# Designs tried in a protein design chat: VHH binders against Large ribosomal subunit protein uL22 (rpl22). Part 8

Target 1, 185 residues: Large ribosomal subunit protein uL22 (rpl22), of Caldivirga maquilingensis (a8mbl4)
Amino acid sequence: MRYWSIRDEDVIDLVKRRYNVTISADQIAKARGFEFRISWKKAIETARAIRFLTIKQAEDYMEKVKDLKAPIPIKEFTRKQAHHNVPWDGWPVAKWPVKVADSFLQVLRNLESNASYRGLNIDNTVIVHASASRGMRIRNYMPRALGRATPWFQDTVNIELVAVELPAELVPKKFSWARVLKAIK

## First folded at step 26 (VHH; from r21 with I58V K64E)

Design x16
Fold by ESMFold2, fold request of step 27:
Formats: structure tokens, sequence, C-alpha cells
Structure x16 (fold): chain B 185 residues (1-185), chain A 121 residues (1-121)
């Protein structure tokens, strides 16, 4: 879409609420990628998994997912249910959405470049906003006999990432699944 | 080298309590995640509770509110306080450790031998 999904003033407010630190707009780095041909629902789950990691932690995590060395915790169902099955085998389910991880990694690398260009300390730059939204549909045609074609559409996903430089003491030391699970529960 | 030794298992009446402990050696305990898994006959090994290096915890829903995981970094030990025990809690309980607090057992590097907990009338 024409505008970012989150404005600089909203980022500053979010950082104040979560970390009790006041930042300025020049401590914010942003990146977007458009028209990824990936599952929107898996992209949502991936965005949740990388929130509040440093850029480098998220990059390392996505590389591990691509190499099948770390999974993304994904719910087996995407609909709200009247009953929640607990405990149940396979929840959270380990998945390796390689195409999604690759798409996020592309945006993460742009985010790192943008942060570096602004002079931010990459080791202390934390993702505070990660979103996946439906993008435009790409029209395609299925050829049929006698010169006719059948239209079909391919959905796409847009990824937005926003990161901020934080004081070193507030930066997560390493990745934690407990923290990720709490964020998605 | 690395050792995880569970203790505290036994026979308990329904509604009773039991404390499991796991003594660790051979690694930097304070930087590791610790977890309790359990396996009943004919069932897959499942996560019961975990505690990471900062003290953040995860519990399976059926035990949340009844079980408490804790760690003592000075004693290199992790504990599972089990209250309001039910027959369904009968299983071999395993202590596990890894640098990463994985939710799935296949990713853990270190395991104890297990301690049997039986909840029966």
Amino acid sequence: as target 1 above (185 residues)
Amino acid sequence: EVQLVESGGGLVQPGGSLTLSCAASGFTFSSYALAWYRQAPGKKRELVALIDWEGDTVYMDSVEGRFTISRDNAKNSVYLQMNSLRAEDTAVYYCAADETDYLWPDYYDYWGQGTLVTVSS
C-alpha cells in the first residue's frame, strides 16, 4: 500500500511502552519487501517469531530455517475454536517454511543495510515491528484449446520490518523459544 | 563429562505431591535451558515444563497451575514440584538440557536416565 503500516511516532511510543526508553526518529530503520509469492498465514507466524530479536538474531534464525536446522513454531489450526486442545501432540508444530524464511531474510538484509547507512549499531538494533499483509494479486492465464485462456490469480505478501537501536542492556542476549511462545500465546 | 541425574520419583496417591530433582554437571549450567519431559507407555515423549537461562518458563496446559519448574544455579539443579497429581501424570520423567530452550525433544543434546512417577490408588 501507499503508506507504512506504522508511523515513526507510533514506533517511538511502542518503544517507550515496552522498554521505557525514549528514542528519536533517527534511531529507526525500516525495510519492506513487496509481492512475495508465499503463504500469508505462514508469513504471519514468521513475523511473530522474529519480533523483538536483533536484526542479526533474526537473520541467523531465518538462515537456520532455510537449512532445516531450526523450525518455526506454527499452530496446526488457523481458525479460532470454541475448545482448545491441551495438551495435544504436535502443538506447537515444527515447520520449515523455506520460501517464507528466504523472503524474510531478503527484507532483513535490506533492514540491516538501512540501519548501517543510518549509523546504527547493528548488534543493538532490535526489531520492534514485523508485519505480513496481503499484496496485490498477479493475474495469470491458463492456456486452453482453440485460443481461449482462463484467468487465475496468484496472491502475494508484503513484508514490513522496523527496527530501533536500543541501549545494550535492553538487547536480548540470545534467542529464546519461551519468549517466542509467550508472544504467540 | 555431561551428566543429568534425576531423582524423587515414586508411587503417589491421586491428589498427592512429589518433587523431582535433576543434578547437572559437565557444562555451564547457568547458560543452559532445562526441561522436564515425560513419556507414558505407548505415548510419545512430551514437554512438561521448561525454564530458560533467564528464568522464563513454559508449561504444558494440563500441568499449568499444578506443576512448578525452578532452577538453582548455585547447586546446578532443576526441580519439578508436582501437586494435585492425577493418574494421567503417570510416566517416566526425563530431565533435559540444551543451550537453546527447544520446545521439541529431538533438538535436546543432553538427557537423564529418567525417574518413574506412578500415580495410583
Scores: ipSAE 0.295, ipTM 0.676, lowest interface PAE 2.7, mean pLDDT 82
Fold by OpenDDE, last read:
Structure x16 (fold): chain B 185 residues (1-185), chain A 121 residues (1-121)
Amino acid sequence: as target 1 above (185 residues)
Amino acid sequence: EVQLVESGGGLVQPGGSLTLSCAASGFTFSSYALAWYRQAPGKKRELVALIDWEGDTVYMDSVEGRFTISRDNAKNSVYLQMNSLRAEDTAVYYCAADETDYLWPDYYDYWGQGTLVTVSS
């Protein structure tokens, strides 16, 4: 059995600390996906970037990433990142991890379905927890010259999302880069 | 006609304070995210601070804790309070507005002409 990285009571506490609102477990929706063949580092950064967005805002954001219309700010894992033309100094580098965004989009859609099933107002449902953990390692073989092959490992990633229904006045009205950047700091 | 007019720039001593103002007109101010950019001599234009339409703010690391961005929708104005100014803060400061709160300067809807801030002893 695979366990969640966060308990419902921890989610309730998190919401209380951030929004000063007391919620019940019935206001929580959860979704997760397993064994995505994507970059773990990019997945972590993406998870951070979508926190505190509504489910719909996050879905739209991931679609834009897939279409190369919006980037993911990379804060922690910047050492081996390609240089991009960004309008800042000292800010996160920007990446367009299309495969990662696609994986998150799948989980987000599942999250939306679960939220709907639980009777939550989707428009007022905000992602408060997002995590990416390492999954199973897959052994692959890299072709070499003269018919040779070298074994190598491919990491997979598990994605976990938790969202809560909030009072309408506390729900972000629109996607904001300020919110994204604040979330990754 | 859309206008963004910066004011408040000038010469200040290191450690001093300065408040920049940007008066906007010609668009629905409350629906826009607002930003301050700066361009130092020999450097590229960089994002200093951003405030979205709901009042959420973010700052570049070098100005965090020293600068404060704020907005007054009733006055169609955005402000940048700059405290503990340093020589490296010397730059032309630009006010910008964007309805989508995008990060890239090329995509911003409106720009001011800029105001010069010089920090020197």
Scores: ipSAE 0.338, ipTM 0.703, lowest interface PAE 1.7, mean pLDDT 89
Fold by ESMFold2, last read:
Structure x16 (fold): chain B 185 residues (1-185), chain A 121 residues (1-121)
Amino acid sequence: as target 1 above (185 residues)
Amino acid sequence: EVQLVESGGGLVQPGGSLTLSCAASGFTFSSYALAWYRQAPGKKRELVALIDWEGDTVYMDSVEGRFTISRDNAKNSVYLQMNSLRAEDTAVYYCAADETDYLWPDYYDYWGQGTLVTVSS
């Protein structure tokens, strides 16, 4: 089993810095998923976009991305992707990474389940850590003429989410693009 | 009926300042995002600044540090303080409102009529 990218102590410190409240480890819920066949760069941007949303807000957001009803603003890695129709320098490019959104949604639903199992109030449970790391590369072979096979690699991504229950007054009431942009650093 | 009425536009010298106002009615102002967009002749409408229902703001890069968006929920009004004005700031400025603080103008449902700002020597 792989180590978590963030320890409970670090989560508690992060919550204290950002929200000026002290929590205990009992208020933390975690979930992760391994070896999703998705773009790592888009996963990084998606992870940043859902930080500091409630689990429910992030789930709804990812559902809307899957349905092409809400984009993810992409700022990092834009010079490696075709971007056109941007209205000004630094304007976020809109993307709809459906496979990435689906992968994050799977981990988010596990996170919700884990939080419920711990007795947390899901409506007040906020994502404070979201990471996307490169997973194992899967070596595959394509059949070729003359009985030969050519190797190719399939990149994978591991997703890790951590959420905490906060006092209701500190929980964002609804989704905000301004909040998403502040989470993208 | 939703109404957004801009005011405060005019002629100003480079380096000067100007305050735009937008008075809103017909929706629950405190739960809506407010934005200022601008459009120069022959150009696309572009986001200048927005402010969400909790007071979080976004500014386009070229105006950050010079322009300030603010809202007064008691007066159902949003303001754009424009300082250190440049010729490039010349445009028609539009007030926009939506339940979501979209970054893209196509998603906003409510728009004012616009107020002209001219920055010229």
Scores: ipSAE 0.338, ipTM 0.730, lowest interface PAE 2.1, mean pLDDT 83
Fold by OpenDDE, fold request of step 27:
Structure x16 (fold): chain B 185 residues (1-185), chain A 121 residues (1-121)
Amino acid sequence: as target 1 above (185 residues)
Amino acid sequence: EVQLVESGGGLVQPGGSLTLSCAASGFTFSSYALAWYRQAPGKKRELVALIDWEGDTVYMDSVEGRFTISRDNAKNSVYLQMNSLRAEDTAVYYCAADETDYLWPDYYDYWGQGTLVTVSS
């Protein structure tokens, strides 16, 4: 079994630091997805963007990304990226990584199921940890002229999500871009 | 009728301070995210600061540490404290309100008429 990138104790500490609430392990839900054929860099940015959202908010967000209605702010991996319309100078580059969003949506749904299974109130369950790690490399071939092919490797990504049930008063009521932008910093 | 009315603009010297206010009416203020935008002559309107309904704030890089956005739901007002003003801060400042479903200015529900801030020696 593959290791988790974060321990339950670390999750509890994280929640304590951020929310000043003490939770127990039974208030934690986890989900993982493996070897998605997506951009690792975009996956990292997406993971950052969905932190501190409720599961439902994150799902809605990912749906909007898939529909090209909402972007993912790109904070770290901005090299050689196409310029998009931004609200202000210095604003993170906005992208619409549809495939990445779809992958995250799958994991989010799994997370929701796990949370439900554990008896958590889904409406009060907030993502506190999200990570994207490199998975296996898949060999592919690029067709060339004269019947030739050039081998190349496609990266895969593993996604891990951890959510916790919080007191209702601490749960964000709505999706907030302010929250997302803070989360990516 | 929905109204956003900005105030507090004026002429100030570099290094000076101003506080902009925006009084809102006609909608459920507490349910909206609030933003300050500015438009300098010959430039596009740009987001300066945003505060959501929970009080989370974000700033454009050039104003970070100098400007502070805040809200008072009881007064249906949003404020922008501007310190250490620079010439490049000269612009018409607009108050905007939205449920923050989208980042782009075109999707904001409500806009004020703007207040001019001029930073000049």
Scores: ipSAE 0.462, ipTM 0.768, lowest interface PAE 1.2, mean pLDDT 89
Fold by OpenDDE, last read:
Structure x16 (fold): chain B 185 residues (1-185), chain A 121 residues (1-121)
Amino acid sequence: as target 1 above (185 residues)
Amino acid sequence: EVQLVESGGGLVQPGGSLTLSCAASGFTFSSYALAWYRQAPGKKRELVALIDWEGDTVYMDSVEGRFTISRDNAKNSVYLQMNSLRAEDTAVYYCAADETDYLWPDYYDYWGQGTLVTVSS
């Protein structure tokens, strides 16, 4: 059995600290997906980027990433990474991890379904916890000459999302890069 | 016609303060995110500060704690309060407006002509 990385009590405390609102467990929706064959580092950065967005905003954001219309800011894992379209230093590297975005989109859709099932107003449901952890390693084989094969391991990623229904006044009205960038600072 | 007009630039000594203003017209100001960029001689244009339509702000690391971006929707203006100025802050400062679809300068909807800030002893 796999345990959640965060308890409901911790979620309630988190919401209290950030929004100064007391919520109950019935205002919480959760979803997770397992063993995605994606970059763990990019997944972590993506998790950071979608935190504190509404479910719908996050879904739209991930769709835009898939369509190469919006990037994921890479703040921490920038070693040996080119800045590409970033014209200055001191800001996150922009990446378009399509596969990662697709994986998150799947989990987000599950989150939306769960939130709906629990009777939450989806438009007022905000992601307050997003995590990406390493999953099981998959053994693969690289073909070599003379019929040989070299084993190699592919890492997988588990994604957990927790969202809460907030009062409408506290819900972000529109996606903004300022908010995303501040969240990853 | 859309216009962004910067003002407030000039010569200041290190450690000094300066406030830049940008007056906007010709578009729905309150619906746009606003940014200050700067470009020093021989360097690329860089984002200094950004404020979205809800007032959320972000700064480049080198100006964090020293600069403050703010907006006044009633005056269709955005400001950059610059404190503890350093020689490396010398640049032409540009005001820009965008709907925050992209972070790159090439995608901003509107740009000002810029105002020169020189920090020198």
Scores: ipSAE 0.451, ipTM 0.766, lowest interface PAE 1.3, mean pLDDT 89
Fold by OpenDDE, fold request of step 27:
Structure x16 (fold): chain B 185 residues (1-185), chain A 121 residues (1-121)
Amino acid sequence: as target 1 above (185 residues)
Amino acid sequence: EVQLVESGGGLVQPGGSLTLSCAASGFTFSSYALAWYRQAPGKKRELVALIDWEGDTVYMDSVEGRFTISRDNAKNSVYLQMNSLRAEDTAVYYCAADETDYLWPDYYDYWGQGTLVTVSS
């Protein structure tokens, strides 16, 4: 299987730097999904948006995105965006990438299952790493006139999520847009 | 009755400092995220700073490092410390409260009446 984008020791260091708590590898849960046929750019932004949320908060967030009730803030890939997608000056564009959210939700469910399997308290399990990388390119065919077909390529995306069980006092109690916005800056 | 009352606005010279306060009443303050918005003449209202119920903060890029948002739940108050003020910071500053389940200002639960900050020589 493909290598992870982050090592357990790096996760431990990250948690130490951010939360000033020392965790062990036993407190780490991981999940990933491969070759999602979604926008890589939107996937990256979504990965940034869900970092430092609990698994359940992230799942709820993704459900809301699917239902068009909550957007994903877009900080980096803002070119050629409509003005109505900008909530306010100086802040990221907001989008509702439903397919991306659905893909992340699948991986989040796997993450939750793995965390549970490892004996972690799901309510105290926080996503500390989220990444979206380009997967393999899929060859498709576009129908043409006179029975012809032209090949075209579709990019895929691999999603990796790493979560850790934290002391209850360090776990965010509710979903926060402040946290999301801070995470994407 | 829900109230948000801003104070601390006024005239200040460029490079000066000012602290805005917002006193809240009529709702469970500790359960809300607090924000400062500003609106300059001829411009739309923009988010300046946000602090959630757990103390996480975020700032617009132009004020990052100069402004500090803080809250005191015991006093039901939110503050905006503004340092190194610039002419472009001139605006009416509004205090807002929300349960932080949506990003658009139109969905904020409560707004203050605003306080004018003028940065001029």
Scores: ipSAE 0.415, ipTM 0.736, lowest interface PAE 1.4, mean pLDDT 89

Design x16
Fold by ESMFold2, look of step 26:
Structure x16 (fold): chain B 185 residues (1-185), chain A 121 residues (1-121)
Amino acid sequence: as target 1 above (185 residues)
Amino acid sequence: EVQLVESGGGLVQPGGSLTLSCAASGFTFSSYALAWYRQAPGKKRELVALIDWEGDTVYMDSVEGRFTISRDNAKNSVYLQMNSLRAEDTAVYYCAADETDYLWPDYYDYWGQGTLVTVSS
């Protein structure tokens, strides 16, 4: 059985370092999703982009990505983005990975439910850990002429989210792209 | 009527300084992000600096340490202090505003007409 990538003690230490607040394990909510058929690279970038948002802010952000109303910044240069300006030459590229956003939404909704079960105030519950790791590889074949098939592999992704209820004065009140950019730099 | 009016552009020698100003009206200034973009001939419009409603800032790497963005909510104004100017800073500078501090210019709803900055010996 898969273990959590971060222990409760490490979450408590992280919150103390970042926010100078001592929390207990009963203020932590966690959720995982397994074996999503999505791009691992884009999942990593998405995990970075939602870190330190409230659960609600992250849910709203991912809904906007699915509706093509907000992009996820991607570090890798892509010249195929002809209709979108970038803030700097080739970076960050605006992408709308709908499947990735949908996968993160599923885990975020579970995280919200788990936080509610713990009695946490959802409006003050902030994501402090977000990770995307490789899961099981899926062996596939590309059909070829003459009865032959070429093997190729599709990676799957596991998503892990951890959130903590914080005092209201420490909770981000509004989504900010400046905050997202600092998290990915 | 929403208006963004830039001022303070002009001709300056390399190593010199300029302060750009952008006066805003027609929206709730304190809840908006403000940004400076620039466009040199033959180049794409690029983000120079932005400042959100809480005062958090972002700078492009080539101007960090030389340029400072600031806002005055009482005067509905955003400023760009440009120091140690170089020939490469020559461009039309645009003020932009949106309720979200987007990194990409396509998402900004409000733009000024621009002010020309020329750095030449």
Scores: ipSAE 0.373, ipTM 0.708, lowest interface PAE 2.2, mean pLDDT 84
Fold by ESMFold2, last read:
Formats: sequence, structure tokens, C-alpha cells
Structure x16 (fold): chain B 185 residues (1-185), chain A 121 residues (1-121)
Amino acid sequence: as target 1 above (185 residues)
Amino acid sequence: EVQLVESGGGLVQPGGSLTLSCAASGFTFSSYALAWYRQAPGKKRELVALIDWEGDTVYMDSVEGRFTISRDNAKNSVYLQMNSLRAEDTAVYYCAADETDYLWPDYYDYWGQGTLVTVSS
């Protein structure tokens, strides 16, 4: 597991394009986790929701999801009712994917530790890459009768997070649903 | 003690304009998100517009371009300028406040009493 989904050069380019600042590779911290038994769709939506938050903001957000105090918006693509008046096309449905939030928290805590080890100011360290990809399948067996079993597979999800230290004036002050809504629309 | 007091509702012709106001007290206004929700008879309360502590706004699609939310931190007030009003805009309009700019009404801690807007000829 030596390869990352995004290169340091790509992170530097992303930061320059989005924030108009130049960083070096020593300002980058990364963390990943493998083989989480969680919904891939919900993990993708969770990754979108935490992009461009500080590590601390994302941790707090995921704790609130686990405590059922804050939802993660999920896009609704299969509406049966036509011509219904809604506030936005594709109005998000609120979900509380507690297992997904716990999985992201584990990776976020490792990200915080890695950033601290590199000497980064954690309060100014912003997530610039968050991905959820399909992992390897886990073989399981369903009991049937008299010691026989039928094989079945569980899908897994791999989570990768990358954060960078930014100048304080570019760091988001606090969590905003307007930002999350932009990521959905 | 937290208070939100709406005003400015009334009867107006289609195509007309109204300005709703909400005066707030009992919390640090500049650190809170403010929102306008509306509820027509027999319908669920729905978000019309919100404005966060940095001045970023969100509008429902049907009002975008017609309604403008604004805030005045010196007067602890939030406003909704409603232009090009339509019959479907008829509802009771509510001011809401929370430390987080939630998109869902169930999460807002503070609400005003509502002000009725009726659009009819």
C-alpha cells in the first residue's frame, strides 16, 4: 500500500489554484484507512462534506453526526413525484451515517497526528483532498444446514485524506452548510 | 432571553413588493446564522433564504433573483426583500436563528412568531 491517489505535486497545484498560495511538500499531511465495512455511497458524500474544513472542524462535525446532532446531506436522484415544488433541484436528504462518521473520525485522528508530527499548526491545517474508494471484498459464509455454508462477499471502502497548513487568513472560520451545499450542487 | 420579532407582512398584489424585518436580541447576533422560513396552509415549513455570519447566502430556487436576504449587525436585524411576488408566495414567514446555518427547520433553536404575507388580486 505504497501508492497514494494524489501526488504531492497535484496537491501543491490544487492549493495554488484554489487559494493562490504556494506551499511546499513539508506542509502536507496525509492519512488513510483500509477495508472499512461501510456504504461506499455514503462515504463519498461524507468525503464531499468535509472537504475544505480544518481537521478540527471535520472532527467536530463527525462527532456531531455520531451523536445525531448534525446530518450529512445525501443527493436524491430518484424522485417519483413530478412537478413538486422544492427549494433546490436535487434537494438533499438528511442522513446520519454513524458507522461512516466513525470510520472518517479514525482517519481524521491519524491525519491530526501525522500533521502534528510534521510540526504543522493544526488549527490552520485544512483538508484539501478527501476520497472514498472501493476496497477489496471480504469473503463470508451464510449458514444453511448441517455444517454447510454459502459464500457471500462484503464490499469495503478505503478512505484517504490530505491536509495542508495554510496562512491563517485563508482558513475557514467555522463550519458552514452553504459550503456543503455547493459541494452537492 | 432570546427574542426574534418579525414585521412587515401584509396583503399585496401579484407583482408587488414587501420587505420583512426581524429584530433580534439575547444573543451575539454577529456570530449567528439568520434564516427566513415560510409555511403555507397544509404545507411543510420550508427554507426561503439564509445568511450566515460571514454574509454568505442561500436561496430556494423559486425565489432566487426575486428575494434578497440581508443583515444589519449594528441593528441586530435581518431583512427579506421580496420582489415580483406571486400567489404561491402566500404564507406565514418566520425568522429563525442558530449558531449553525442549518438547511432544515428542525435544527433551529430560535424562532419568531411569524408574519403573514398574502399575495392576491
Scores: ipSAE 0.235, ipTM 0.588, lowest interface PAE 2.6, mean pLDDT 82
Fold by OpenDDE, fold request of step 27:
Structure x16 (fold): chain B 185 residues (1-185), chain A 121 residues (1-121)
Amino acid sequence: as target 1 above (185 residues)
Amino acid sequence: EVQLVESGGGLVQPGGSLTLSCAASGFTFSSYALAWYRQAPGKKRELVALIDWEGDTVYMDSVEGRFTISRDNAKNSVYLQMNSLRAEDTAVYYCAADETDYLWPDYYDYWGQGTLVTVSS
């Protein structure tokens, strides 16, 4: 059995702290996907980047990432990264993790479906929790000379998304990089 | 015609304060993200602060806590309150506007002519 990384009570508290609005469990939608063969580090950064976006905004964002039209700002895992144009020194590194974006898009679509099923207004449904955790390790071996083999293990990633229906006045109307950047800090 | 006009620049002593203003016209101000950029002599233009249409703000690390960007949609103006100014803050400051709030400065729709801020004893 797999457990959620966040409880409904925690979501309610989070929303209260963030938006000063009290929601009920009925206003919460959840989706998760398991064992994606993607970069865990990039998945974490992506999860952070889509937080506090509407489901539709996040979906659009992920589509743009897949199309290499929009990057994911990478803040924490910046070691050994290629140089990119940045607005200022210390600016997060921009990456285009297409596979990660695709995985998130799948989960987002499920989230949208679940939200709809629960009767939530999708346009007013905002992602308040996004997490990427390590899944099972796939044990692979690279064949070597003389009958030898070198371990080449690959980690998988589990993605969890939680969204809540918010009052319309609290819902972001447009995608904002400022919001994304603030979310990753 | 779209115009961004910066004002408020000048000479200030280290530790001093200065408020820059940018008056905008010719576009739907409230729908645009606004930014302050600066360019010091011999250096590249860099983002100083950003404020989107919802009021979310982003600052470069070196100015965070010292500078405050704000906007007044009624006046079609964006401001940069600069406190605790340092010599390294000396630069020409530009206001910029972009409707899509894109990350890269090269994609900003409109730019002002700039105002010089000199921090010197």
Scores: ipSAE 0.669, ipTM 0.855, lowest interface PAE 0.8, mean pLDDT 91
Fold by ESMFold2, fold request of step 27:
Structure x16 (fold): chain B 185 residues (1-185), chain A 121 residues (1-121)
Amino acid sequence: as target 1 above (185 residues)
Amino acid sequence: EVQLVESGGGLVQPGGSLTLSCAASGFTFSSYALAWYRQAPGKKRELVALIDWEGDTVYMDSVEGRFTISRDNAKNSVYLQMNSLRAEDTAVYYCAADETDYLWPDYYDYWGQGTLVTVSS
């Protein structure tokens, strides 16, 4: 059973709140992928980084991550205790989660195809929902000496993307790291 | 030829204020992102603040609320207003520019020579 994490009416409401425009359900495109064998934590950060980019900007960004030309900002948290009031210990660090970027690219390409099928102007189609959730655990076996095997579990991640066509004046002109960092909030 | 020239550094007491300026030439200023980085002796260069071509800003957590980055496209200049200065703000401050507003210093192609800020009693 395939339930979306966000309903069309919730997308319409989100767009009205964020952009002050009214859209209809036929301006919405969706895509998802299941059971990617990738880090859930890195997938969450990647989803946050592509939120509110156009589909094309997100695809270009993920291609650059795969090619080690652009990193994803990851906020580091510390468990260190301090006797002084200190700011968060993590400054965004550069990471290149290549497998995660490749997984998001697959879903982004499907999103582009779905948007095109609906007749949307791809250049004006902006991602408004991006989620990464834990998927099915896969039972595997580790080879051992003398032909023995040991069972272990492999976690998976499901990716869901939703995009909408916006008026051209509301579409970001080019990629901005400042905008990506705000989306990580 | 690209040039970035910082000015405004100096010695201040804790709690004091300074304004850093960076004059830029040799590129289309309005389409570039501008950033201030700082480097204390023995430390790595770290982002203090940046401002993109649309005026969106990012601040290091420890300076947010105390520092303000701004740009004047007519004067091809970027500024850093530093208030409530602390001893840990002591560093050489560098102006940087790039077509992309990278968060990390090794991605910036253009750098100024730096201006020293010393915060001490």
Scores: ipSAE 0.361, ipTM 0.722, lowest interface PAE 2.1, mean pLDDT 83
Fold by ESMFold2, fold request of step 27:
Structure x16 (fold): chain B 185 residues (1-185), chain A 121 residues (1-121)
Amino acid sequence: as target 1 above (185 residues)
Amino acid sequence: EVQLVESGGGLVQPGGSLTLSCAASGFTFSSYALAWYRQAPGKKRELVALIDWEGDTVYMDSVEGRFTISRDNAKNSVYLQMNSLRAEDTAVYYCAADETDYLWPDYYDYWGQGTLVTVSS
């Protein structure tokens, strides 16, 4: 039995705090996916990067990540793994986590369908909650010399997305890297 | 034809202030992101500050609190106010523009010719 990580009342309160607008529960759409075999750290960063984008902006962004046309900025302190120069140490490192982007796309497409089913205007439907949590761990064993076996674990990740329809004037007009960085902070 | 023209560079002593300007033409200025990049001799071009079409900004850590980027959509101009200048700020400063506020210089379509800032005792 798997429960939603956020209640409708909490979503309504978050929207009131952030946008100073009162919504009702029928303006909320939700979707989730379970047991993705992806990096939890990269999934957390991806969830942060798509917060407060429209569903459509997030879908387009994840498609560009899969096509290696847009990176996801990952905060790292000591190592650089980007294909592009960055201005200083501590600047987010550009990554292309294709498997993570594909997993988020699956949940985003379900979110779009659920929002459409509720009669929401998709162009004005903004992601206000995005979470990546640890799922079940899968225990595996590898054989070793002298009849020994060594266990190892595969982590899984659960993704939950919640979006709300907002008045058009509060909807971001287009994707902005400055906004992504503010959300990652 | 798109043009970006920087001005305001010059020689300034450490601790001094300088304002860079970039006048733009040939595109819909209000829908574009504007950025300042700099390049010191023998070093790669690096982002100094950017400002998107809604006024959201990003600064490199070493200039945050000292430099301020701003835009005036009525004059199609972007500015960089540089305070508390240090010798390490010596570089050619470039104005850049793109429909997207990329963090990486390779993605910007439009660049100015650059203006030299020298911070020297």
Scores: ipSAE 0.359, ipTM 0.753, lowest interface PAE 2.0, mean pLDDT 83
Fold by OpenDDE, look of step 26:
Structure x16 (fold): chain B 185 residues (1-185), chain A 121 residues (1-121)
Amino acid sequence: as target 1 above (185 residues)
Amino acid sequence: EVQLVESGGGLVQPGGSLTLSCAASGFTFSSYALAWYRQAPGKKRELVALIDWEGDTVYMDSVEGRFTISRDNAKNSVYLQMNSLRAEDTAVYYCAADETDYLWPDYYDYWGQGTLVTVSS
């Protein structure tokens, strides 16, 4: 099995730093998806956007992205990107990566299932780690005129999500764009 | 009657500091996200900073590290501490309140009348 990008002890430390709460390993749920044929750059931005949301809030968010009702803020990969009307008054740049959102939604659902299996309260389970890494490259061919074909590689993306059960008072009560924008910094 | 009343604006030299206050009344203050907007002459109104109902804050890049937004629910007030002021910070600053999940300016429920901040030597 492939290695996780983060250790449980690192998750515990992260939670301590962020929330000033000490958790145990049994309060952690993990999910991972492999080899999604999606944009790596958009996946990274999406991972940042859903951090510190509850699993349910993240799922709802991804559904809205799929429906083109909510955008993903783009912080790092903004080169040659157009500005759009967004809930945060035009900044930062926004995208609607539907395929990426769909992939994340799949992993989120697995995360929810795993959290439930581990006996965690899903409503109090917050994503504290989200990462997107490059997967295998798939060789493809682009059809060209005159019967020609150009070889190209399609990148794939691996998605890792880690969530923890937090005390109810530390769990965000509802989705906030302020929270999302803070998380992408 | 809902009211948002800004105060604290004025003339300040570059590098100076200023604190804006916004006193709110007529609505459940603690349930609203609060924001400071500014509009410079000849420019569009832009978001400066916002603080949601849970205290999470966000700032526009140009003011990050210099401005601090805070709220006092007991006083139904929101504040904007502005440090290291620059000439480009000159604008009318507006206080706004929004109860929705979206912080879209067009959907803000309430706006103040604004207070002028002038940064000049």
Scores: ipSAE 0.418, ipTM 0.747, lowest interface PAE 1.4, mean pLDDT 90

